# VH-VL binders against o27280, part 229

Target 1, 266 residues: o27280
Amino acid sequence: MDSMNVPEVLEIKRIVEESESVKTFIFSWDFRREVRPGQFVMVWDFRDEKPMSVSLIDPVRSEIGISIRRVGEFTDRVHGLSEGDLLGIRGPYGRGFELMGRDILLVGGGIGMAPLAALADEATARGMRVDALVAARTADELLFLDRLEAAGVNISTCTDDGSCGFKGFAHERLLTLEENHDMAAVCGPEPMMFQVMRILDERDVPAQLSLERYMKCAVGICGQCCLDDTGFRVCAEGPVFWSQELSRVREFGRYRRDPAGRRVPW

## First folded at step 9 (VH-VL)

Design Q49 (framework fv_libevitug)
Fold by ESMFold2-Fast, scan of step 9:
Structure Q49 (fold): chain C 266 residues (1-266), chain A 122 residues (1-122), chain B 110 residues (1-110)
Amino acid sequence: as target 1 above (266 residues)
Amino acid sequence: QVQLQQSGPGLVKPSQTLSLTCAISGDSVSSDSAAWNWIRQSPSRGLEWLGDTYYTSKWYNDYAVSVKSRITINPDTSKNQFSLQLNSVTPEDTAVYYCARVLRFSSAFDIWGQGTLVTVSS
Amino acid sequence: QSVLTQPPSASGTPGQRVTISCSGSSSNIGSYWVYWYQQLPGTAPKLLIYGNNQRPSGVPDRFSGSKSGTSASLAITGLQAEDEADYYCQSYDSSLSGYVFGGGTKLTVL
């Protein structure tokens, strides 16, 4: 957290409408501050501050992108902004994804495809074979398909209602896909991630999973880094965790935490 | 397709242990997508959640504060069932006892047993 | 005694719209999903609404749920004789670390 604590007021350079409910906000970025796929920034609208995953990392254009889903007051206000408007950005924070091997499987649900899209760019640039399983409730909520296709990613889709691709959940679709990957990265709703993790563990595929609720740990809120069964105090800081770490967490997939850190059933 | 069937004595004397069993069909007691609960219902206190048991990588229990010192909920994987033991009962423990499933994704009590009336009296 | 507050009774005539309220606090309804159960005489409660406003398969769409702040409501439109039952709301309470139920509402169809 060396030089990352100083907030910058940045101009929105471009807005990409990803869906009815998701926009990507693009900013000029000084890459003397390194940013990695899986990391997040704090976005400040001069009233409230919220963590958002970085979805685009483009050193050639000196740009980063932040994808935001419209789900409440803060995100509603941010969605009302236009190119040329200002937002405060602090970060990046958290540990990013680590890449290993030659083949990677990405499994993303809804807005969880945002950090995975940035990872797909990096994995492709490294010469890895990238397979992506993109899941959503409906076809209209599938994100980044054009961007993934342009990057040369092998795409499978899955919708709960069957409006695009496989009808069913991500883990059901995963059971019908090739079992050979050197690693996987997973991001989406926690129940989806839990089911996917179980299948990958059974296949002996090492997986990294990105959990929104642990983003607060990365900004120095120490108490929220502690996991119930494991007592992770230093080395398991999120938002990205290996599947072996999550397999020991009693809460993963059973309870979620609200913004105050209270235990909530799904 | 999932059914919960309860068994156990309907009459218990004060100071004794109340013991009930819930047999599961159509699902596994060790399913890591479910928690197995005991709930009771009385005219004076209404519906009260008592506690649960569930499996992830090992077995866990949660218990309501009001009964925590007297209650044990145990799974039996060989018989695909779970039990309730409530120690040192008083007439205030007289109630209809239900077992119920909570599904992870909905967090709702979606399947209930038929209920067992337990009377605590002399 | 019940943590969540419901009116003890409600009534309506066939075809009418009836609402049943459920009031809590920031430690329960204000922070957590609300569920509704229907209990016919001599039977176990049956899940009617989950996640504030979702219906399980088999529940007619004339039943709906809503939540605002620390309160929730169950609405029944086109009331029918077979809707006569006890209705219970349920949530989770962080101060008690457990599930909590309303006191129940006896709905009479006149």
Scores: ipSAE 0.006, ipTM 0.418, lowest interface PAE 14.3, mean pLDDT 83

Design Q5 (framework fv_libevitug)
Fold by ESMFold2-Fast, scan of step 9:
Structure Q5 (fold): chain C 266 residues (1-266), chain A 122 residues (1-122), chain B 110 residues (1-110)
Amino acid sequence: as target 1 above (266 residues)
Amino acid sequence: QVQLQQSGPGLVKPSQTLSLTCAISGDSVSSDDAAWNWIRQSPSRGLEWLGDTYYTSKWYNDYAVSVKSRITINPDTSKNQFSLQLNSVTPEDTAVYYCARVLRFSSAFDIWGQGTLVTVSS
Amino acid sequence: QSVLTQPPSASGTPGQRVTISCSGSSSNIGSYYVYWYQQLPGTAPKLLIYGNNQRPSGVPDRFSGSKSGTSASLAITGLQAEDEADYYCQSYDSSLSGYVFGGGTKLTVL
């Protein structure tokens, strides 16, 4: 196996607490291994390994950041770590976002803002106008607002419960926002992404969507996560897809995977 | 508004084929955000899902195991409708038949046809 | 021969809270979302709750859904005479590779 497929043991250089449930872990990174927004790494705590999106890419400081939400035993252990502790990292894996045009709309739900925060940094560095719609269930779950504001991003928010910004879902808020963008990038729960995609398609805005469920496939585990009818090699083509690609995919929006990896309807 | 309108015979002889049609208004049968379903309701068996048809890049069907050998569900894009064909019917197939829509990212039957009572009797 | 089990009847008086249960197994409710439908006499079922606990536009907030383990429940608060109807739960079953329904609960408003 090459060096990308063997975990490199890295020291946690810095930890940023993003919210009660989300931390960003920052590592020194050798940028001879290029990493782009939309890609992920496998994080190994010496007991279990999980895919995590890269949320910070800083070649000037030679650092990457990985944002992790506390949702189970693995993430609870990782959240218990301190600066100076060690984690195994391998990758990066997957297809990253592509940037085109002069302006971009980012639509992120919950932890889906993590890869979009890295994309926002790249887009602003290129001189693009960046509009971000940041969505969550509650105000406390809105992520990266200060970082996006510092980068010069135009921010709109919505929460399901109305605790911050627009009361409602991302697609409802999107209907009240400017219609013209050269492209969009979307990351969050699949129901949110589908409804956002529909609106962007109606507006003729090309969109890229990041599907978390395809991160495992992108590391070469295709037997359980290959799409039935498109002939896509999900392990080579995910987790980021153009909306035109996803519209042809039998599984997108019709089927999900249960905990056993079986194809089931929503 | 999306509406589903059913048509078909209400009386079918045992061993013959039951045929029903569901006409769609306000949406396209080939819309990639919907699946088109048949469900029946009888006092003895309650509500039973029979199967669906839907389009992404091509047409697909899923059928309930209990009827899979006897059932065909076909779209007709020219008439914006879909049909149910159930072969070799018995009195146990007597039921109110409904067509219904399921949207992508939902397993909910959010819109239903009016229902058609089909009696299987000599 | 319903796959999901509901009580055949339930009752309440106006203003009260009524709960209708729906019991399944690990192959259905334990792994998949639950949906609820209201059926008035002579009409098709109407979607009342989707995704365990979400309401479609136009459904009063008196109706709510919940799920725990292999069971789900529909709660109706501030019960009204117009709520008298049959109620059905629905999920997906991996062993049957298809959608499954409860046997229905006839709710009587006393």
Scores: ipSAE 0.006, ipTM 0.508, lowest interface PAE 10.1, mean pLDDT 85

Design Q50 (framework fv_libevitug)
Fold by ESMFold2-Fast, scan of step 9:
Structure Q50 (fold): chain C 266 residues (1-266), chain A 122 residues (1-122), chain B 110 residues (1-110)
Amino acid sequence: as target 1 above (266 residues)
Amino acid sequence: QVQLQQSGPGLVKPSQTLSLTCAISGDSVSSDSAAWNWIRQSPSRGLEWLGDTYYTSKWYNDYAVSVKSRITINPDTSKNQFSLQLNSVTPEDTAVYYCARVLRFSSAFDIWGQGTLVTVSS
Amino acid sequence: QSVLTQPPSASGTPGQRVTISCSGSSSNIGSYDVYWYQQLPGTAPKLLIYGNNQRPSGVPDRFSGSKSGTSASLAITGLQAEDEADYYCQSYDSSLSGYVFGGGTKLTVL
């Protein structure tokens, strides 16, 4: 348990440019420390530390990958690094996805496709049929299409602007898909996940959703990790939750909480 | 709470440019969760969507086919507002003009400006 | 004409159920969600229903929406005098690459 709380300084072995704004950083990993899809690590650039979902889990090559979107000062600095440079990695943390049944639907929005790409690899390795709905605002922001295709995943795309695939949102595309699934996994912006969850609930498809905004709570950094109406803590049981647990939460998909615990619109 | 406040002239002569501005409070014009729209309403055409502007890594516009050759919708991040310019106006462009927000993942026009009656006549 | 078809008028008395229809095609309602707006005279339209059947906070539960195939409807149960307004449906149309509205229905509470 000691190794989980102390950053290990690892060399960047390979960098994959996924889009103009997203890169995957690949490290050698000792799989005596188990890691599963849906878990995250803390990435330390020797100044700041940020939670990042694990997007590649490859025990055959002894590698993990961490996909990072360029959105601020920390991520800009990390994007400036090269193969051979060093980063601190601590973890893994959090509860991963659970697989059941014979077929799974993955619904990913933007960078939310990162943990789902790792899940797709595990699901296909187990012999499951995998369908992925990959959503983004524009074609340039669709992620992991080549990797999913190489894994044997059946891919549908949608973009808000219609620049690739269906013109519209993930939940609108989902309404036009007729296939039934034993389970689903969903990751992306919270309002997207809420709309997708409602459709899957109406179809009686059990779904797991990743609430990435609470990842820091799992490492003890945040005290504001309760969900209203259920009383359970995202930091203790998350970031991955079943749709049954979220269907009655008033703030899911509508609000976030500020440091004082006040609800603010998303 | 998010509010939209419109400003601009209510009378435009044929062949001139119609220019309106929508000031945003409670949200950012560059929010990647919103698109900023112009819609008009007339007795002859009803409600008609004209176009939008939104930000994701870069700025984008969508325009209705009926006005695409004459319309420009521009954001101004320093003033937190967006504008409509409609060139070469005719009396058929007489309408009440609204600015409105669409949140990503809803396609709903959830917040509307107060509306501006624009009359195109000599 | 409007891309989406609504009856131009509807009427009812207080306490009754009123339904307003909205008809489209496979390129709009058949593929995309339907939205409903209420407009009082001299005011901007107000969002009443989103995502076919969802209500924003503050909208009474007597308003409901439904969609089947290429058609949608707005139902108002327990009709009240305050419901007298124009009602508009809205969707997206893939062949036009844009948002489309119905022609509007003027609801009169008798």
Scores: ipSAE 0.037, ipTM 0.612, lowest interface PAE 7.0, mean pLDDT 85

Design Q51 (framework fv_libevitug)
Fold by ESMFold2-Fast, scan of step 9:
Formats: C-alpha cells, structure tokens, sequence
Structure Q51 (fold): chain C 266 residues (1-266), chain A 122 residues (1-122), chain B 110 residues (1-110)
C-alpha cells in the first residue's frame, strides 16, 4: 500500500543504550497505522535504507522503538545520531507473531531478543504466562533483561562463556527446562534457531521463528529473502514462520548468502 | 482439482539422454506455493527424489546429490509443464518415473503423476 | 541403500492394530518432519500422513503417525483388507540436502 511504502520522516524522541553495540531509537507513532510484534520497518538515513525489527510497541505513550546493532557503515552512522535528529521510517512490513494458548516460551539470541521483547509485552498484557530464555556469547551481550523483569517474565539466561546463567548454548539450556508450553517464539542466529526448533518439535510445541538475517534485504529487490527449497519471501511472507514451514528449508540453520548470492556457511 | 500427466518415451539406450515431461492442470507451474518434483522408483533403490523446480522471484532448481551431474529440470510457463532430462543413462536408471507437487505449508508430495516406466537397454 | 530404515514386511488380521517403524538419524527424522505414503498395486503413492501426525482430508482416522527422537511410526487400527499395500516413510536430510525415503514395508492382511 502507498501509505506504507512512502518513508515518513520522524524525529528521534529518545535513545536507549541497551549495550555497547545496541541502541533503541524511540519515535512517536500514530497507532491508526497498526504495528505488531515480529514486524519490521525500513529505516532511511537519507543515504541508505535498511530493515529493522520493531522492539517496542507502546500505544499508551504513542511510541514505537527500533533496536539497532552496530555492525557496518549504515548502523555506525545511525548510532552517531542524537535525540532530535531525523530518520525516515517506512512500513511496517511482514507478518507479526500470533499468540495462542496460555503459556509461551521465548528463546532469543543476541539482537534477536528485540522483536521478542515487543512480543513479551503483548503476551503479558493478554494475561499469558511468559518464560524467556535469553542467550548471548557473554553477559555483556544479554539484552532486555530489565525490561523483561519489569513485564513479569520468568527469565533464564545462558552464555557461551558461562559469564551469566547456564554455561552453553540456548538449545543445551532448553533441554534442562520444563516442556509444558502451548507455543514458542524464537529469534536469533539461524544455527541456534534450528537447534531450538528441533527440540520444540520433539516436544510437540508449535513454534514461530523470525528469520532476522533476511530482514537485511530491501523490500521488492531482495534475493536473500528467497529460501532454496520453499521459496519464501521474508519481506512478504515472513519474517515470522511456523516451525512446520521451516523444517523443509535446506539453508535454514546451515548457510547464508553473501552479497553475490553465493551460499556460505555461518 | 490438480492433475499431473506425464509423457515421454519408455525406452532409452545406454549413454543417451532420458527426457520426460509433466503437464500441470488446476495449478500454475509458476505458483510460489508449490515446488515441482521428479521421483523415481525401482526394485533395487526404492523411491528416490531426483530434484525439483520452483518459482519465487526467479526460477530455482534443486538436485539430488546422486544425479546432480547428469540431471536438468526445467519449467515451461507457456505450456504449464516441467521436464526432466537425465544424461548418460545406464541400465541402473531403469525405473518408474513420477512427477509430483510439494506444497510449502505441508511440505508433502501431495499430488503425483501416473508414472512412466523407463527401460534403459539396447 | 535407503537412508531411512523400515521393516521390509508387516502383517495383521482384520480388526487388529499394526505398527510400521521408520528409523533415521539426527540429520533427517531427528530434525525434520516425517511423512507417510500408501501405494496400492499399480498406482502412484498417495499421501497418508504429513507433518509427523497430520491426516489429509479423506484419510480415515484409523491411520495415525508419531515421531520420537530419530524414529517414526505409522499405526493402523481396525485393519481392513483394503489396507494391503506398500507403505513408505519420507523426511528431509540436511547432510544430503534432499528428500529421503524409507525402503518400504509391504503390509499383508491375512
């Protein structure tokens, strides 16, 4: 639609430093334009445009938040901005998470906690019981713990180096956790999501997974949004997929594509 | 209602190319919710997936490792069909060949063609 | 040669419960959904179960599927004469980057 495809120039109302490498940029939002957890927007710095997940949805304050990790030239420039500066925002795009049942498990790795933080807010507002497994390489890279605690979420942590919580990977920690969830939502590095999906499938827990890496493609010209054996277009059909859909994807958890479109290992 | 109808010669000589076509009715070969597959069946190897073709933003082909060097699967949007070409055939390629559809949401081979017996002999 | 292992034969009498097993590894059944197909003599295979335990429209509820670890099972309750057929399991294998089938089980209704 035209109204979703034209960038709206918005003032940065507030910036929250989530970690050394992650900031959340908060904008006033007109909630006559619907936005759901799991959706993304295109962020335009008047030179380049990149997709970013929505990490805060606050209709009471009329605000959205977009969490951005510093990983390259575009994100480096955006991280240099201050409150009062302007960014172009287009969207939202993609299908959001769907909530079912009474109990939900969230499994997030690194910046993948961003869309799951927004989902946690919606799930708790609906009266669901929320358990979150928050994973990172080090304690310094665990994101949104304070926000999840404030929302009443039951939190488990794990770090690869053991600096906080369980020492090990998300899927190893998941094997030691209770199996009684009505659904799960997963977002993080694709190898982590693949291992987690496998365990949830064995437990007969329906899971939704967000393919965050594919949100880096531009809407309408994105070759990386196309998956080898299903042909899913993340911009139109994702980024959120049910685990049943992803179980067939040949590249899921094993490969990514470089700028030339070649398959490379993670 | 979707139907797949196969055509092609039933006898191929060793070292030649095996060529089959599968005509689609009730669906489009360029449907982005489907992949179009070739599967063969023999007493010695059972059911073997050979490969597929499917459309998203462009056409893709996937091939089983066992045949990857000899196989081509191509769509034809004007005729609403897809084909199998298998090069350098040997008697071990003797099998009943099926075309089949996979739907992305179920990921199952939900519609099959009637099958074509291909014999590789002199 | 088949990547997934099925018993070559199974048998039962009308009204009985029959179970057909399908064994794989972490690269296939342990990570991906399992599908089952029924093949009557002289016909193409027909989808019987998808997504481990789901039935397509038109498949009787006496057919059911299950998966545990690296193995799957097809159960047929209230066995009937018309169930005499070959049954194949199928999954995806990440090491082969392709679909894999079991060797098939010939079910005889005695």
Amino acid sequence: as target 1 above (266 residues)
Amino acid sequence: QVQLQQSGPGLVKPSQTLSLTCAISGDSVSSDSAAWNWIRQSPSRGLEWLGDTYYTSKWYNDYAVSVKSRITINPDTSKNQFSLQLNSVTPEDTAVYYCARVLRFSSAFDIWGQGTLVTVSS
Amino acid sequence: QSVLTQPPSASGTPGQRVTISCSGSSSNIGSYYVYWYQQLPGTAPKLLIYGNNQRPSGVPDRFSGSKSGTSASLAITGLQAEDEADYYCQSWDSSLSGYVFGGGTKLTVL
Scores: ipSAE 0.000, ipTM 0.407, lowest interface PAE 15.9, mean pLDDT 83

Design Q52 (framework fv_libevitug)
Fold by ESMFold2-Fast, scan of step 9:
Structure Q52 (fold): chain C 266 residues (1-266), chain A 122 residues (1-122), chain B 110 residues (1-110)
Amino acid sequence: as target 1 above (266 residues)
Amino acid sequence: QVQLQQSGPGLVKPSQTLSLTCAISGDSVSSDSAAWNWIRQSPSRGLEWLGDTYYTSKWYNDYAVSVKSRITINPDTSKNQFSLQLNSVTPEDTAVYYCARVLRFSSAFDIWGQGTLVTVSS
Amino acid sequence: QSVLTQPPSASGTPGQRVTISCSGSSSNIGSYYVYWYQQLPGTAPKLLIYGNNQRPSGVPDRFSGSKSGTSASLAITGLQAEDEADYYCQSYDSDLSGYVFGGGTKLTVL
C-alpha cells in the first residue's frame, strides 16, 4: 500500500521502559512488508494519529519496535497502555538511511537515538565498525546504551549537566573525538544536528540527518511536512537527508514553527 | 575570534536618515550559520531589537514591527559588513546602537559590537 | 516599560548569593528559551546564560539560570565586586514576532 493505506490494528506484544519519559512498544511484524532504519510509521490510538520512528527491526523474532517520548495528550494516552492492548500502525513511510564504507559515526540526541539504534543493529550486522555519540540533557535521558553495547557499538556519552560522560553538548564532545569515519548518521534536536553537520563537513565526513519536527500530520498531504526554502516534503522526500541538501535550507537549525505557522527561535 | 566593529555618525538631525555600519572579522556575513542583528538601548525604552539580515541561498530580513516602515538592514559581502539605515529619525531614536550576531544553533546574541551613541538633535 | 519584568535593582555583599528574577507570560518565557546578559559600565552586553541554564565558555559556574513556567531567574553565588553590573533577561515573543528584553537589574556589591 501507498501513503494513504489503512492502519493495521496490532497487539502490543511487549513494552520496554527506556526512561521515565520514553517507552518502546513492540509488535509482531510480517517482514514481507519491508522496513528499514530511518523510516517511520503512523501510530493511531483510535482518536489521533502521529508519526513515530521505527527503533527496532528484528526479522529473527519477527518484531518491530516504536519508541515514544511522553510530550502531550496523545503520547500520554499511549504511555497508559499495557501489553495486550491494541494500536493502529500504518507504513512504513519515508526514506531510510543508506550505509556505505566500513566505519560509521552515529550522533544522537534524546529520542533521536531511536532511529539510530535500529541503524546500529543493521550496520553491525553488515560488519561495519560503529561509534556512537549519545547526547542528552541529563543521564536519565540517555537512551539505548544497553542495546548499543549488546550490538558491539563503541559508545561515547555527553550530558548538558555533566551527570554522565562529557559535560556539554554533542558538538563539543565531537570536537574532542579524533576518529575517522566513512560516513555519519545524525538525529536529534535541530540545533545539535546543525552544529554536528558543520564539524563533519569540515572533516569531510558525509552525513545523513533525520528531520522529524515537521512530521505532525498525515504523510505527504499537509504543508507542515515542507522545508520552506526548498519546497520538498519531509514525509515524502525525507525524513533522512544528506548534509549537502540541508546546508541550503533557510530554517534548518535557525527556526521552528508554532501552530500558526510563524517562525520562532529554538 | 569573531569581532564586530561599528562605525557611523554620532549626531543626526530630525527627519534625516541614521546610517551605521558593522564590520565583521572572524566570520562571514554570508555564513549560513549566523544572523546579523541591530539592537538599540535607551533609558526610556531599554534594549530594543530592531531587525536582522542573514543568508541561506538568498538574503532575508526580519524587522521589528515598531520600526518596519523606516528600517533597512543590508549586507555587503565584498566588505564583509552589514548596515542599518533608519529613515525619518526623531529625538525618540536617540540611543546606543549595537550590532550583534545570533548563531543558528544557539539563538542567542553571542557577539556584540562596541556600541555607537547616536543623538538625534534639533 | 519593558515586555519582561525585572526588579530595577539588587544588592549583596561579597560571598553572598543574589537572585535576579525575570517575569513574562505564556507568549514569551512560557514558550521560549531565556537568555541572560551582563553589561559592565561603558561596555556592550555580554552573553552570560543561554538556553535557560547553559553557560558559554569563560563564564564561571557561580552564574546559573533557571526557568519555571512564565518566570526565569539568574543566580549568582559567591558574589564578587567584579559582578557589579546591569543584568538583562531576553526571550522571544510570539505575539510581537520578535526578541524581547527585560528592563534590566542594576546589581550593587556592597
Scores: ipSAE 0.006, ipTM 0.473, lowest interface PAE 12.2, mean pLDDT 84

Design Q53 (framework fv_libevitug)
Fold by ESMFold2-Fast, scan of step 9:
Structure Q53 (fold): chain C 266 residues (1-266), chain A 122 residues (1-122), chain B 110 residues (1-110)
Amino acid sequence: as target 1 above (266 residues)
Amino acid sequence: QVQLQQSGPGLVKPSQTLSLTCAISGDSVSSDSAAWNWIRQSPSRGLEWLGDTYYTSKWYNDYAVSVKSRITINPDTSKNQFSLQLNSVTPEDTAVYYCARVLRFSSAFDIWGQGTLVTVSS
Amino acid sequence: QSVLTQPPSASGTPGQRVTISCSGSSSNIGSYYVYWYQQLPGTAPKLLIYGNNQRPSGVPDRFSGSKSGTSASLAITGLQAEDEADYYCQSYDSSLEGYVFGGGTKLTVL
């Protein structure tokens, strides 16, 4: 993780409309500051700062992209910006994905496909065979299909309502896909990630999972990092964890923390 | 199919310890997919969650504030069961006690034991 | 006293619609999912509705749940004699850091 903590004010070079609720903001980037898939940056609109996963890493064009879903006041303001407007960017932060073997499965749900799109680009550039399972509630919420196809990725889709591809959940669709992968990377709603992780564990496929709620711990903006009962600061090493590491995280699938630090259920 | 079967004495004197056991069939007490809960029901206080036990890399407990100082919930992996101990009971602890399961990523009590009526009287 | 408020009783005739309310606050129902349980006389509660409005396998579609703001409701359409039971809502309360229940509603089928 690079501890670069000074925001750089960057011009929005291009905006890609990914869906009605998701835009990718593209900036020129100096790759002396290396950024890896699975890492995030802090995006500053000169009022508030929020962590966002890097969804495009393009050293050839000297560009990075940041995909942002409209979910509140900050993201509403950022979505109102145009090409030529300015944002502050600092980072990158956090643990990125590791690639191993020849054959990788990506499983993404909703906006969780954003960091996986950057990973797909790197994996295909390395000559890996990449299979992606892209999941969403409806067809219009499936993200990055054209980009994945352009990268040479083998794409499977599923939607809860059956409006595109398999009708059902990601883990149900996964059971119909070939089982021979050297590794997997998973990002999306945590219940989806848990179900997918269980299937991959049964197949002996090592998996990395990206948990967005641990991004704040990686930059030290959370008041308290999660500790296991052995005293290790598990949250500080996020947002990407190997599946075996998640078995040691007490709270994974048991509870979350609200802004006041209180335990809240699923 | 998962079933929960309770056992334990139904009459306890004030100041004594209440002890109940819940035997699990069709699932493992150490399953990382479940948390095992105790809930009681009385006319005066209704349904009250008391606490749970669950396994990930080790055993954990969560306890309701109202009983935290008096309660212990323990698993027994060899017998595939879990127990409730409630110390220093008072007549206010008179209730039907249930064991119940909550699955990971859920807050639903989806499987319940048959219930054990415990009367605390002098 | 229970943390969530339900009417103590409700009644209806066979074939009618009955609604049972469950009221809370922003620290519970306003922020978290609502669950409903049916308790037949002499038996343990059984999960009837989870996640505000979802039915477990085997629960008839006559039962439905909804949530608006800090309140939830259970609706039973085509009321049958076998629906006579106690009904309990459940949520979570962030201030208590624990699960909380309604006081229960005794439904009588007249």
Scores: ipSAE 0.211, ipTM 0.679, lowest interface PAE 4.7, mean pLDDT 87

Design Q54 (framework fv_libevitug)
Fold by ESMFold2-Fast, scan of step 9:
Structure Q54 (fold): chain C 266 residues (1-266), chain A 122 residues (1-122), chain B 110 residues (1-110)
Amino acid sequence: as target 1 above (266 residues)
Amino acid sequence: QVQLQQSGPGLVKPSQTLSLTCAISGDSVSSDSAAWNWIRQSPSRGLEWLGDTYYTSKWYNDYAVSVKSRITINPDTSKNQFSLQLNSVTPEDTAVYYCARVLRFSSAFDIWGQGTLVTVSS
Amino acid sequence: QSVLTQPPSASGTPGQRVTISCSGSSSNIGSYYVYWYQQLPGTAPKLLIYGNNQRPSGVPDRFSGSKSGTSASLAITGLQAEDEADYYCQSYDSSLSGWVFGGGTKLTVL
């Protein structure tokens, strides 16, 4: 029942080309308004509206950034815009990441590094130790490496083709990294995220996972919060979910946890 | 380490102007990452934010609606301090006055001055 | 009265858990961050929690904040005698275009 449900028309202050297919659009922001890493906004080009994760939160410069990968008609039009052009912004919406402990692991695949880059900035500003595993198909698709390095993040990379860092998938690289994190945050393609979640569960590391396809549920477009892969309702706003929440939903009707936390058949 | 130290009179007569200063050490009053605030506390009204001053490309002020017509908050870059001037005081302005920093990243009042008790009485 | 509503008092015994609530509306807590401050007698308020649930360095982890909708709460676990103080919540209010505080909660450690 407030102005967060009405688009505000904002001027594009600056555009950063992150890769051949990804740009970050930067806007002035009033930081009395709440915005947290892991939240998203609805971006309106005066024809169509799409959810986009916030990738930069910079209170010193009074700026937010939204990173957009070019994958279709809407994103092609937005990529054609210039500094000084206008976009409508509604939000922020959704459940953001929560920081816990002192040592955190970020695991990002492709554009999934965008919300994690904002989280890395916040975590390092709070004096936390941040390790980031940055994954992509090729070296040219690894995002935010310079920004993470400038923030003091400990970076590991992997590419499917071996063009940078470890040759292989994120979960394969994770198996070779040292354990000892208080929490993890994960964002990227769902197959990557579920493999990573499995490894973190085995290591007893609590993880938060950002599921892009549930952003519409957070703004009420689909009517209810639903994990489509299970068909069950979840009484929590997306897109960010704790691994314990996702494990419970996926195990419903098949598995439960005993008092020791072990998975057992119903 | 950032510290704020307040100075000013403890007794002001009704209808006169209340004037307080806040000296800053360990940071600059013109720092673009900070806003410099005045807050007061009284038994009858609790904690009340009064206003701020801050620098980006130029100096700005925000003032609480309740005092806007009689309040001025001014920076002094040469002395690295900022001041509060409150005109036409009444006994209802009796309070402990605090200066405080808002750090832009946290948007919190993260550093407070020691407080100055100001009594408005004839 | 205060724009944000807190209970005027709360109490507990050493080692227990105490929660202090803070209620607002869509123009403040529903849209803006919540902060918590501890005030010991004769001292300035001290920042305990910012950004709804974040602790500054030096604040023990037994203090935590949470926010849901238009309400927030401060939780203190393992209550200690030195926690006896006044606690204030704070947010921004868009209809007033300014910072607003709760009325304060006096916590007594029995």
Scores: ipSAE 0.000, ipTM 0.457, lowest interface PAE 11.7, mean pLDDT 83

